# Miniprotein binders against q5jf28: the designs that were tried, part 9

Target 1, 318 residues: q5jf28
Amino acid sequence: MERERLIKTVEAILRGAGYRVARLDLKGSCFDLVASRLFLLLFIKATVNIDTITEEQAEDLKRLAKFFKASPLIVGLRSKSGELEEGVVYERFGIYALRPETLYDALLNNELPAVFAERGGLYVRINGELLRELREKHGYSVNELAQLLGVSRKSLLNYERGEQAVSLDVAIQLEEIFDEALAEPIDILRAKVEADLNVKPETPLEREVFERLKKLGLGLVKVKKAPFNAISTEDDIRLLTGIDERKTRSTIKRAEMVAEVGRIVNSGGVFILEKTKAEVVSEVPLIPKESLEEVKDADELIELIDKLKKEIKEKLFS

## First folded at step 20 (miniprotein)

Design u5
Fold by ESMFold2, look of step 21:
Structure u5 (fold): chain B 318 residues (1-318), chain A 103 residues (1-103)
Amino acid sequence: as target 1 above (318 residues)
Amino acid sequence: SPEELEKKIEELERKAEELAEEIFKLLEEAYRLKGDPELIERVMKLIYRAMFLLFRVEYLAQELREKGDPELLKKAEELLREAEKLIEEARKRLEEIKKRLEK
């Protein structure tokens, strides 16, 4: 109820800001929304309590963001300690987390947040060179300003060098003293994250399929918490790749989600099944694993996929 | 009393759900409308403000169920009334925009 409302609210904010959006309905997924506009791509996990995000979900979200050169985001309402504050950026597993109001301000008012939560309270990164210029212009020594702010000389030097954030209280004092905007915004739309892209197959079927795909020259990035099992790549082609034993209702639903996600991230999709007749669901081919034996390289696999889409589309829409 | 408090919390949650449904209905209508962009933007701001207030109401309802503090109930009811006012104002302005387009 509350989570559904949160997802719909985030979707509305994104659409209002001109993003193309795909929304997932998949329990346990590492993201609920993927959105693109111009040169920006966002993968968003929406959760009422940001502490419920698992490490596996967070690692997969970071893998997708790193691979697609996207910004991962968590949009939430509270943590274990209470309600999240508007305009404050939190962090879970290296991913920025914030309230929908903060996202609204960033996207619809072009007002990026500057305050972040960390051990001990709220902090702001400031323009250290401007701080130095203002201090010198106003005739303060480093010691004099540090004493006025109630911080150590070493801390003030670190602020001026850009090596340390200031507390929110100090940031407010600085803006009162110098009457200048010193706060540096946090670019939540272009966050960079670290991720381990080497993840092992989860099942014997996955291992078998991955080995066959690698022999064809495809690169692979495995994910655990998405409607697909991996991203298969060759040059500039990308395939959101699903793997199942057989076609089930879950398989069909996942293929539909892969199609929707693929439109946002400009990627194709394919499902490789242990047992199936070749078919297409929402322009995502479902092929038997034996089809991988019938092609000699990645180019032929991609041609087979394209051929199947055309042939089945012609028969279905005759 | 616990029974009276739970009844009030359930009423609060039910009304919040009704308002949330109205919010998304108004949001869809505002997106479809091809009126004056600045007037539509003002309507959208009212809708988003109401939406954000409802998230706070739901948080207070949960906290109220755990703590039973009557000041939390008063605050939640105040925020809910504010959301109602914003929704009604948004509805009225949206209807005014629709009337302008008919002319």
Scores: ipSAE 0.736, ipTM 0.900, lowest interface PAE 1.1, mean pLDDT 89
Fold by OpenDDE base, fold request of step 22:
Structure u5 (fold): chain B 318 residues (1-318), chain A 103 residues (1-103)
Amino acid sequence: as target 1 above (318 residues)
Amino acid sequence: SPEELEKKIEELERKAEELAEEIFKLLEEAYRLKGDPELIERVMKLIYRAMFLLFRVEYLAQELREKGDPELLKKAEELLREAEKLIEEARKRLEEIKKRLEK
């Protein structure tokens, strides 16, 4: 229940901020929400305890974010150490984690958080050039200001170079001394993440389908914890690709989710099955793997997908 | 008694759930309103504040279940009452906006 409320709250915040949002109802997914507004794209994992995210989920979340040039976020309420604080950025596996309040302020108040948690303390990045200018303007030597703050001369010089984060207490003291905001905001909406995009297929069927799609000129990004099994890509072509042995209730639900996600990330969807008749579920074609032998390249595959969508639409309106 | 404490925790959790359902209804109503955007935004801010208080109530209820500290109960009940007030204020303001749109 608490998780469902959290997801609905995050969805409401995103919609209130004018984002187009797709929600996933997929247990174990690396993301629960995908949201777009103008040039911003967000993949969001909502979890009550941020320490419940697995490394595999985090790697897939970063992989999706890197591929789509999106920001990954974890939205949660607590950690193993206790409740998350409002206005504080946490990190798990190189992904920013924050409370729904912090997301609300960032999206609806245009107030980015400046405080981050590291190693059991709270820290801020300071504009080091501004700190130096203010120090010099007020006539403090490096030694005098360092002594006033209770920090080493070396620490103050590292702050002025932007090489070291400042403890929250020292940051507050600096802002009080100079009567000026020194804290650098953390752009959680444009987080840059690294991920390996060269993950191998896990099943014999995925290997076969990947080899076929590669022969068509498509690049493949394997994703484990999503409603799709891979992203197939060539230039302007992007296909959220599901791979299943047979049509199940899970296949249908995942195809519906792929349609919703595809609308947000401007990508088509396809499911490739070992055994199926060609059909369309929520505008997502389910095709037999043998159909990949009938096409020569990625463009012909897109034409096949579009033809299948059109034929079914014509049958529904006829 | 431990049994009386668990009953009070369950009552907090139940009330927080009931209020959360009401908050989501109010949010859906607010998003559908074609009124003054500034008035709607003010109402939404109240609704979100109430929702955020409920997350804190649920955290305190869980901490209370684990630690058995009566002060956590008092704090949870206080936050719950504050959330109820915010919801009631939001409801009144939404009704005022609706009445202005019907004129």
Scores: ipSAE 0.760, ipTM 0.912, lowest interface PAE 0.7, mean pLDDT 92
Fold by OpenDDE base, look of step 21:
Structure u5 (fold): chain B 318 residues (1-318), chain A 103 residues (1-103)
Amino acid sequence: as target 1 above (318 residues)
Amino acid sequence: SPEELEKKIEELERKAEELAEEIFKLLEEAYRLKGDPELIERVMKLIYRAMFLLFRVEYLAQELREKGDPELLKKAEELLREAEKLIEEARKRLEEIKKRLEK
């Protein structure tokens, strides 16, 4: 119940903020929502406890975010340490994690959080140059201001250099002393993440399909915890690529999700199966792997996909 | 008794779920309204605030299950009552907006 309510709440916040949203009902997926508005793209993992995300899910979420130039987010309510605080950014595996309230403020109030949690404390990044200017303008020496704040001279110098985050209490004191906002907001909507895009295929079938797609000129990004197995790409061509041995109920459900995600991330979808007849599920072609031998390049593969979509549409309306 | 406590927790969880279903209906109604955007935004803020209170109620219910602290129950019931008030206010305001659109 609580997880479903959380996902629905996050979806409502995103829709209320004017995002196009696709929801995934896939257990173990690295994301539950994908949302797009203008130039912003978000991949969101919604989890009641943010410490339940696995490293593998986080790595795939970062891979998707890096590839699509999106921001990854975890939206949750609690951690192992207790309830998440409103207005506080947490981090798991290099991904920002926050409460739905914090997301609401960022998206609907245009208020980005400035406070982050690290090592059991709350911190703020401050404008160090502005701090120095204010210190000098008010006639404080580094030693005098450091003493007033109860911090070391070294810490204050590190604050002024932007090399060290300030504790929330010290940040509040600084803003009170100078009557000026010093806190730098955390742009959770444009988070830059690093990820390894060179993940190897896991199965013999994935290896075979990957080698064939590479021969067609396609670059491949393997993803494990998604409704697709890889993203296939050449220039402007992007295909959310599923790979299965045979058509199952899982294949159908994943193809439906790939169609929805594809609309948000402006990408096509295809499933390549070891054994199938060519068919289309929710505008996503299911093709036998042998069909990859009939095409010469990525453009011919797209033409094949589009032809299959058209032929089935004509059969459904005839 | 532990059994009485669990019944109270289950009642909190049940009420929170019922209120959440109502909140989602109110959200859907508010998003469909073609009224004054500022008035709609104010109503939406009330609805979301109520939803956020329910998350806190559920957290307190879980903490109550784990720790058995009666103060957590009292706090959860207070937050639930606050959520109910916000929902009722939001509903009234939505009806006022609808009536203005029909005139």
Scores: ipSAE 0.813, ipTM 0.930, lowest interface PAE 0.6, mean pLDDT 92
Fold by OpenDDE base, fold request of step 22:
Structure u5 (fold): chain B 318 residues (1-318), chain A 103 residues (1-103)
Amino acid sequence: as target 1 above (318 residues)
Amino acid sequence: SPEELEKKIEELERKAEELAEEIFKLLEEAYRLKGDPELIERVMKLIYRAMFLLFRVEYLAQELREKGDPELLKKAEELLREAEKLIEEARKRLEEIKKRLEK
């Protein structure tokens, strides 16, 4: 119940902010929502407890975010340590985690959070150059200001160099002394993450399909915790690629999700099966792996996909 | 008794669910309204505040189940009453906007 309400709330916030949103109903997926507005793309994992995300899910979420030039986010309510605070950015596996309130403020009030949680404390990044300028303008020596703040001379010099984050209490005290905002906002909407994009295929069928797609000129990014098995790419062409042995009810559901995600991330979808007749599910072709032998390059594969979509659309409306 | 406490927790959870369903209906109504964007935004802010209070009520209900602290129950009931007031205010404001659009 609580998880479903959380996802619906996050979806409402994103829609209210003018994002196009696709929702996934896939247990164990690395994301539950994908959202796009203008040049911003978000992959969101919604979880009541942010400590329930697995490392494998986090790595796939970062892979998707890196590949699509998107920001990954975890939206949650609590951790193993208690309730998450509003306006505070947490981190799990190099991914920002925050409350739905904090997301609301960022998207609908244009108020980015500045406070982050690290090592059981609250911290802020301060503009160190501005801090120095304000200190000098008010006539404080490094020693006088450090004493007033209850910090070491070394700590204050590290703040002025931007080499050390400031505790929230010291940040508040600095803003009170200078009557000026010193806190640097955390751009949660444009988070840059590192990820390994060179993950190997896991099954014999995935290996065979990957080898054939590579011979067609496609680059491949393996993803484990998504409705697709890989992203296939060549220049501006992007295909959310499912790989299954046989058509199942799971294949159909994942193809529907791939169609929805594909519309948000401006990508096509295809499922490559070991054994199937060519068909289309929710505008996503299901093709036998042998069809990859009939095409010479990636462009001919796209033409085949588009032809199949057109032929089935004509049959459904005839 | 522990049994009486669990019944009170279940009642809080039930009321929070009922209010959440109402909040989602009000959000859908607010998003469909063709009116003054500033008035609609103010109503949406009330609705979201009510939703966020319900998350806190649910957290307090869980903490109450784990710790058995009667102060958590009082706080949860206070937040629930505050959420009900925000929902009622949002409903009234939505009806005022609708009446202005009919004129």
Scores: ipSAE 0.766, ipTM 0.915, lowest interface PAE 0.7, mean pLDDT 92

Design u5
Fold by ESMFold2, look of step 20:
Structure u5 (fold): chain B 318 residues (1-318), chain A 103 residues (1-103)
Amino acid sequence: as target 1 above (318 residues)
Amino acid sequence: SPEELEKKIEELERKAEELAEEIFKLLEEAYRLKGDPELIERVMKLIYRAMFLLFRVEYLAQELREKGDPELLKKAEELLREAEKLIEEARKRLEEIKKRLEK
């Protein structure tokens, strides 16, 4: 159970760096950990072989990251081509992937990675303006420095304009020539991703619930690979929204996970079921879909949710 | 000998699993300890280094099954010994910190 050790290691790194962390236990989920510290939010998929993440998982991870303004990360140990290198950033489906050692260095040693893997080798983006200043200060023409590095004049101009990354070998040569840090770190903690937020309901029940929630004025971001089915949102309201036919052990486990995730992302949770008696699991209400007809807008839905949570709390403590 | 190699790989994996269990136990202990934060940080650094070495041991064990290269076995055994030394050092230092707190 190498994956379990990996998840535990990542969790320990995050907690050691002062993050509040929620860990999921859901097969096929798009993330295993969500963590926050100050204004930073990370959604992390931990997978031993980074090539096993599916497109569906990656797209959902990006949807969550885009919605919550978080940085998505894949933390892994190897790829199809072998062991991942420490200090190197890989990419899968537009998501950064890296070893736990690299995450450790970023969070606990304040050393962000700068080397990334691309087709054909390892590369570094450099501060092009600083490169030009150093070249001129040292009296090199563009042609002279290009010859010294073994690159074309066009490539050197592209480096100085910030339009092209250098190979790792060239980056090392530049550090030897100028004895100065030119490498631009990769900000894995604030990665921005693109995602298509338009995903259709997976079931007739989901479609019915989504239609009702829209009538209440809530926007919806559907996800497929999470303990919830969607995020329901209106202005500053955010609800991690689950949908099931009935209450099962799976429903209860998902509600517990929604509660934990909600604490990290500062969002409420709710499950809408085809049939149930209203109740609360870990501060997440489970309500029948008919309850959506009893409220007229998003504010009243939140009031219903809060009322149910308070009634259950009073019953337990009265 | 394929049978002898597989037995050595299984022994490597068994020892790595035992060390992994000790690593998480020590990490949790270090996290809860209320001693000098700089000394505790140094202990935790040793523990994390050992943890990272064990991931490499697991990778080498998988490669050994595929390739059977004796050099990979030698390297895996070296990394496992290094991880054990790091954990013993971490345990020693953690005990020193605990003794200073009791006095």
Scores: ipSAE 0.737, ipTM 0.899, lowest interface PAE 1.1, mean pLDDT 90
Fold by OpenDDE base, fold request of step 22:
Structure u5 (fold): chain B 318 residues (1-318), chain A 103 residues (1-103)
Amino acid sequence: as target 1 above (318 residues)
Amino acid sequence: SPEELEKKIEELERKAEELAEEIFKLLEEAYRLKGDPELIERVMKLIYRAMFLLFRVEYLAQELREKGDPELLKKAEELLREAEKLIEEARKRLEEIKKRLEK
């Protein structure tokens, strides 16, 4: 119940902010929502407890975010330590985690959070140059201001250099002393993450398909925790690629989700099966792996996909 | 008693669910309105605030189940009443916007 409400709330916030949103109903997926607005793309994992995200899910979420030049986010309500605070950015596996309130403020009020949680404390990054200017303008020496704040001279010099985050309590004191905002906002909408894009296929069928797609000129990014098994890419070509032994109800549902995600991330979809008749599900072709032997390169594969989509449209409207 | 406490927790959870369903209906309604954007935005802020209060109610209900602290119940009931008031205010404002669109 609570998770479903959380996802619906996050979806509503994104839609209210003018994002195009696709929602996934896939248990164990590294993301539950993908959202696009102008130049912003978000992959969102919604989880009541942010400590329930697995490392594997976080790695795939970062991988998707890196590949699509998107920001990954975790939206949740609590952690192992208790309730998440509003306006506070948490982190799990190098991914920002925040409450739906904090997302609301960022998207609908244009108010980015400045407070982050680290090591059980709250911290802020400050404009160190502005801090120095304000200190000098008010006639404080480094020693006088450090003493007033209850910090070391070294700490204050590190703050002025931007080398050290300030505790929230010290940040509040600084803003009170100078009557000026010093907090640097955290751009949660443009988070830069690192990920390994060179993940190996997990199954014999995935290995076979990856080898064939590579022979067609395609680069492959393996994804474990998504409705697709890989992203196939060459230049401007991006295919959300499912790989299954046979058509199942799971294949159909994943193909539907791939179609929805594909619309948000401007990518095609294809499912490559060990055994199937060529068909289309929700505008996503299901093709036998043998069809990859009939094409010479990635362009011919796209032509095959487009032909299949067209032939099925013609049959549905004839 | 532990049994009386569990019944109160279940009642909080039930009410939070009912209010959440209402909130989603009001959100859908607000998003479909072609009225004054500023008025709609103000209503939406009330609706979202109510939704956020429900998450806190559910957290407090869980903490109450785990810790058995009666003060958590009181706080949860207070937040629930605040959410109900916000929903009622939002509903009234939405109806006012609709009546203005029909004229």
Scores: ipSAE 0.771, ipTM 0.916, lowest interface PAE 0.7, mean pLDDT 92
Fold by ESMFold2, fold request of step 22:
Structure u5 (fold): chain B 318 residues (1-318), chain A 103 residues (1-103)
Amino acid sequence: as target 1 above (318 residues)
Amino acid sequence: SPEELEKKIEELERKAEELAEEIFKLLEEAYRLKGDPELIERVMKLIYRAMFLLFRVEYLAQELREKGDPELLKKAEELLREAEKLIEEARKRLEEIKKRLEK
């Protein structure tokens, strides 16, 4: 399986670069890997064809990245137009997409890409002020340099003002003329994205649980394509929050994934079920929704969660 | 013939999968090895380059099924041979590092 090999390769690159990594095996998830290193956090969707990512997946990936102040990435091998090129950054839904080779260079060789794909070809953003300084230092008028590059005078002025990216061919010519680096790298590790964090609950049970959590003082960021349904938050509290009707095999697997993700993003986890007795799976409590009425605020909810985890640890080591 | 081409594509994919399994074994071995970090890093570059070539082979296999161009088959076989060469060199270098550690 090509996709499995891709995910394993990306995971290896991340671990080789010193990242702590959690890998998810959840069909339809907005991400496959989450990775952290000191102050850097990445959410990565690995997909052979980058055009298979859905708008819902992309929006959730951006929601997670925005909430956790992380950089979202798509790592892939091809698009509907063919094979992705090494060293070229693509975009889908406002998320950078690139080959594993490009990720390898960024993380293990500290070589950020500078070339991006747009309609019409490959482009580079350049330091326009430096271009103007180099042109003047070398005695070129705007017209003279434009003629050498085969571009209009207006285009050259736009390059110098930082208002237009240059074609890859022009970027190469500029490096040949001035023998200096003008290309501005693309910081794929600290990308900023915009996302709408106000998504409504998908089910009546979710709505009921969200209302109870809000009464405890928690804010909620709903996601659709993750092993959890929402992030519950107030001040320093962050809970990866799952919601199910009852405990199933799927619930257990999702709780295990929530535990792994929580370690990477420094967040707790909890599952709220309509029908269950309180228990803990992989240090993630599963509690009945009625337990939310037994606590006064978010702090008491955290105390309940911590108490349940402590009780399970004692039983395992008694 | 279409049947003969499909058999060749399947053989390419089988060899690529076999090599990929060996690559991940070598990566694990390199990560465990407590030798000169710079030498290990150079070996790991060889291993990663081989894996990246295998992704190219997989793409060419897909393109072969869609286009049937025999030049694509030749290119895929070239990349597969280069991946094998990189894996062999990586294995050789890892064994050299291991021998240094024993002595």
Scores: ipSAE 0.727, ipTM 0.899, lowest interface PAE 1.1, mean pLDDT 90
Fold by ESMFold2, fold request of step 22:
Structure u5 (fold): chain B 318 residues (1-318), chain A 103 residues (1-103)
Amino acid sequence: as target 1 above (318 residues)
Amino acid sequence: SPEELEKKIEELERKAEELAEEIFKLLEEAYRLKGDPELIERVMKLIYRAMFLLFRVEYLAQELREKGDPELLKKAEELLREAEKLIEEARKRLEEIKKRLEK
């Protein structure tokens, strides 16, 4: 109930900021929302307690973000230690985590956060070159300013070189002393993340399908916690690729989600099944794995996909 | 008593849920309204502030179940009342914007 409200609130914030949004209803998914505006793309996991996110979910979220050049975000309300603070950025598995209020400020008030939580307290990164310039302009030696701030000379040199963040208290003191904005905002909308894209297939069927897709010239990014099993890619081709042994209720629901996500990330979708008749669910073809042997490369696979979608449209409207 | 406290917590959660439903209705109305953007933005701020207060109410309800502190109950009731006040103000201002468009 609380999580559902959180998801709806985040969706409302995104739509209010002009984003196109797709919302997922998939247990255990690595994201709940994907949203785009112009050239910005966000993958968002909404969770009441940010410490409940699993490593598998986080790694998949980062894989999607890296592949799509998107910013991954966790939006939550609390951690194991209590409520998250407004305006503070937390980090889990290398992904920024923040309250919906902080997201609201970033998207609707153009106020990016600058404070982040680390072991030991709250910190701010500052413009080190500007700090050095202001220090020199005001006639402070490194030692004099360090003493005034209660930090070591080494720390102050690291601040000026951009190698170390300052505590929130020091950041406040610096802005009081120099009457200048020194804090560097955290770009939660264009976060860069590291991800290991080398994930093994989960089943023999997946392995078989991946091998066939690779022979067609497609690269694969495997994910475990999404409505699709992988992203198949070559040049500008992008396919949200599902794999099942047969068509089930779950298969249909996942295909519908793949269609929605695909519209946001400008990608096609396909499901490869061990046994099925070729058909289309919500613009996403479901084809038997043997169809992969009937095409010679990625371009022909796309042609097959487009042909199936066109044939179904013609039958529905004629 | 523990039973009386749980009953009050359930009432807080019920009221918060009712307000959340109203909040999402108001957000939809404000989003679709084609009035003065500055006035609509002010209304939207009131609505979002109310929603954010409801998340705090739910956190306090959880803490009440764990700790049973009467001061947490009083705080939760205060925040809920503030959220109700914000929604009432937002509704009033939204209706004023609608009336201006009719005239």
Scores: ipSAE 0.731, ipTM 0.901, lowest interface PAE 1.1, mean pLDDT 90

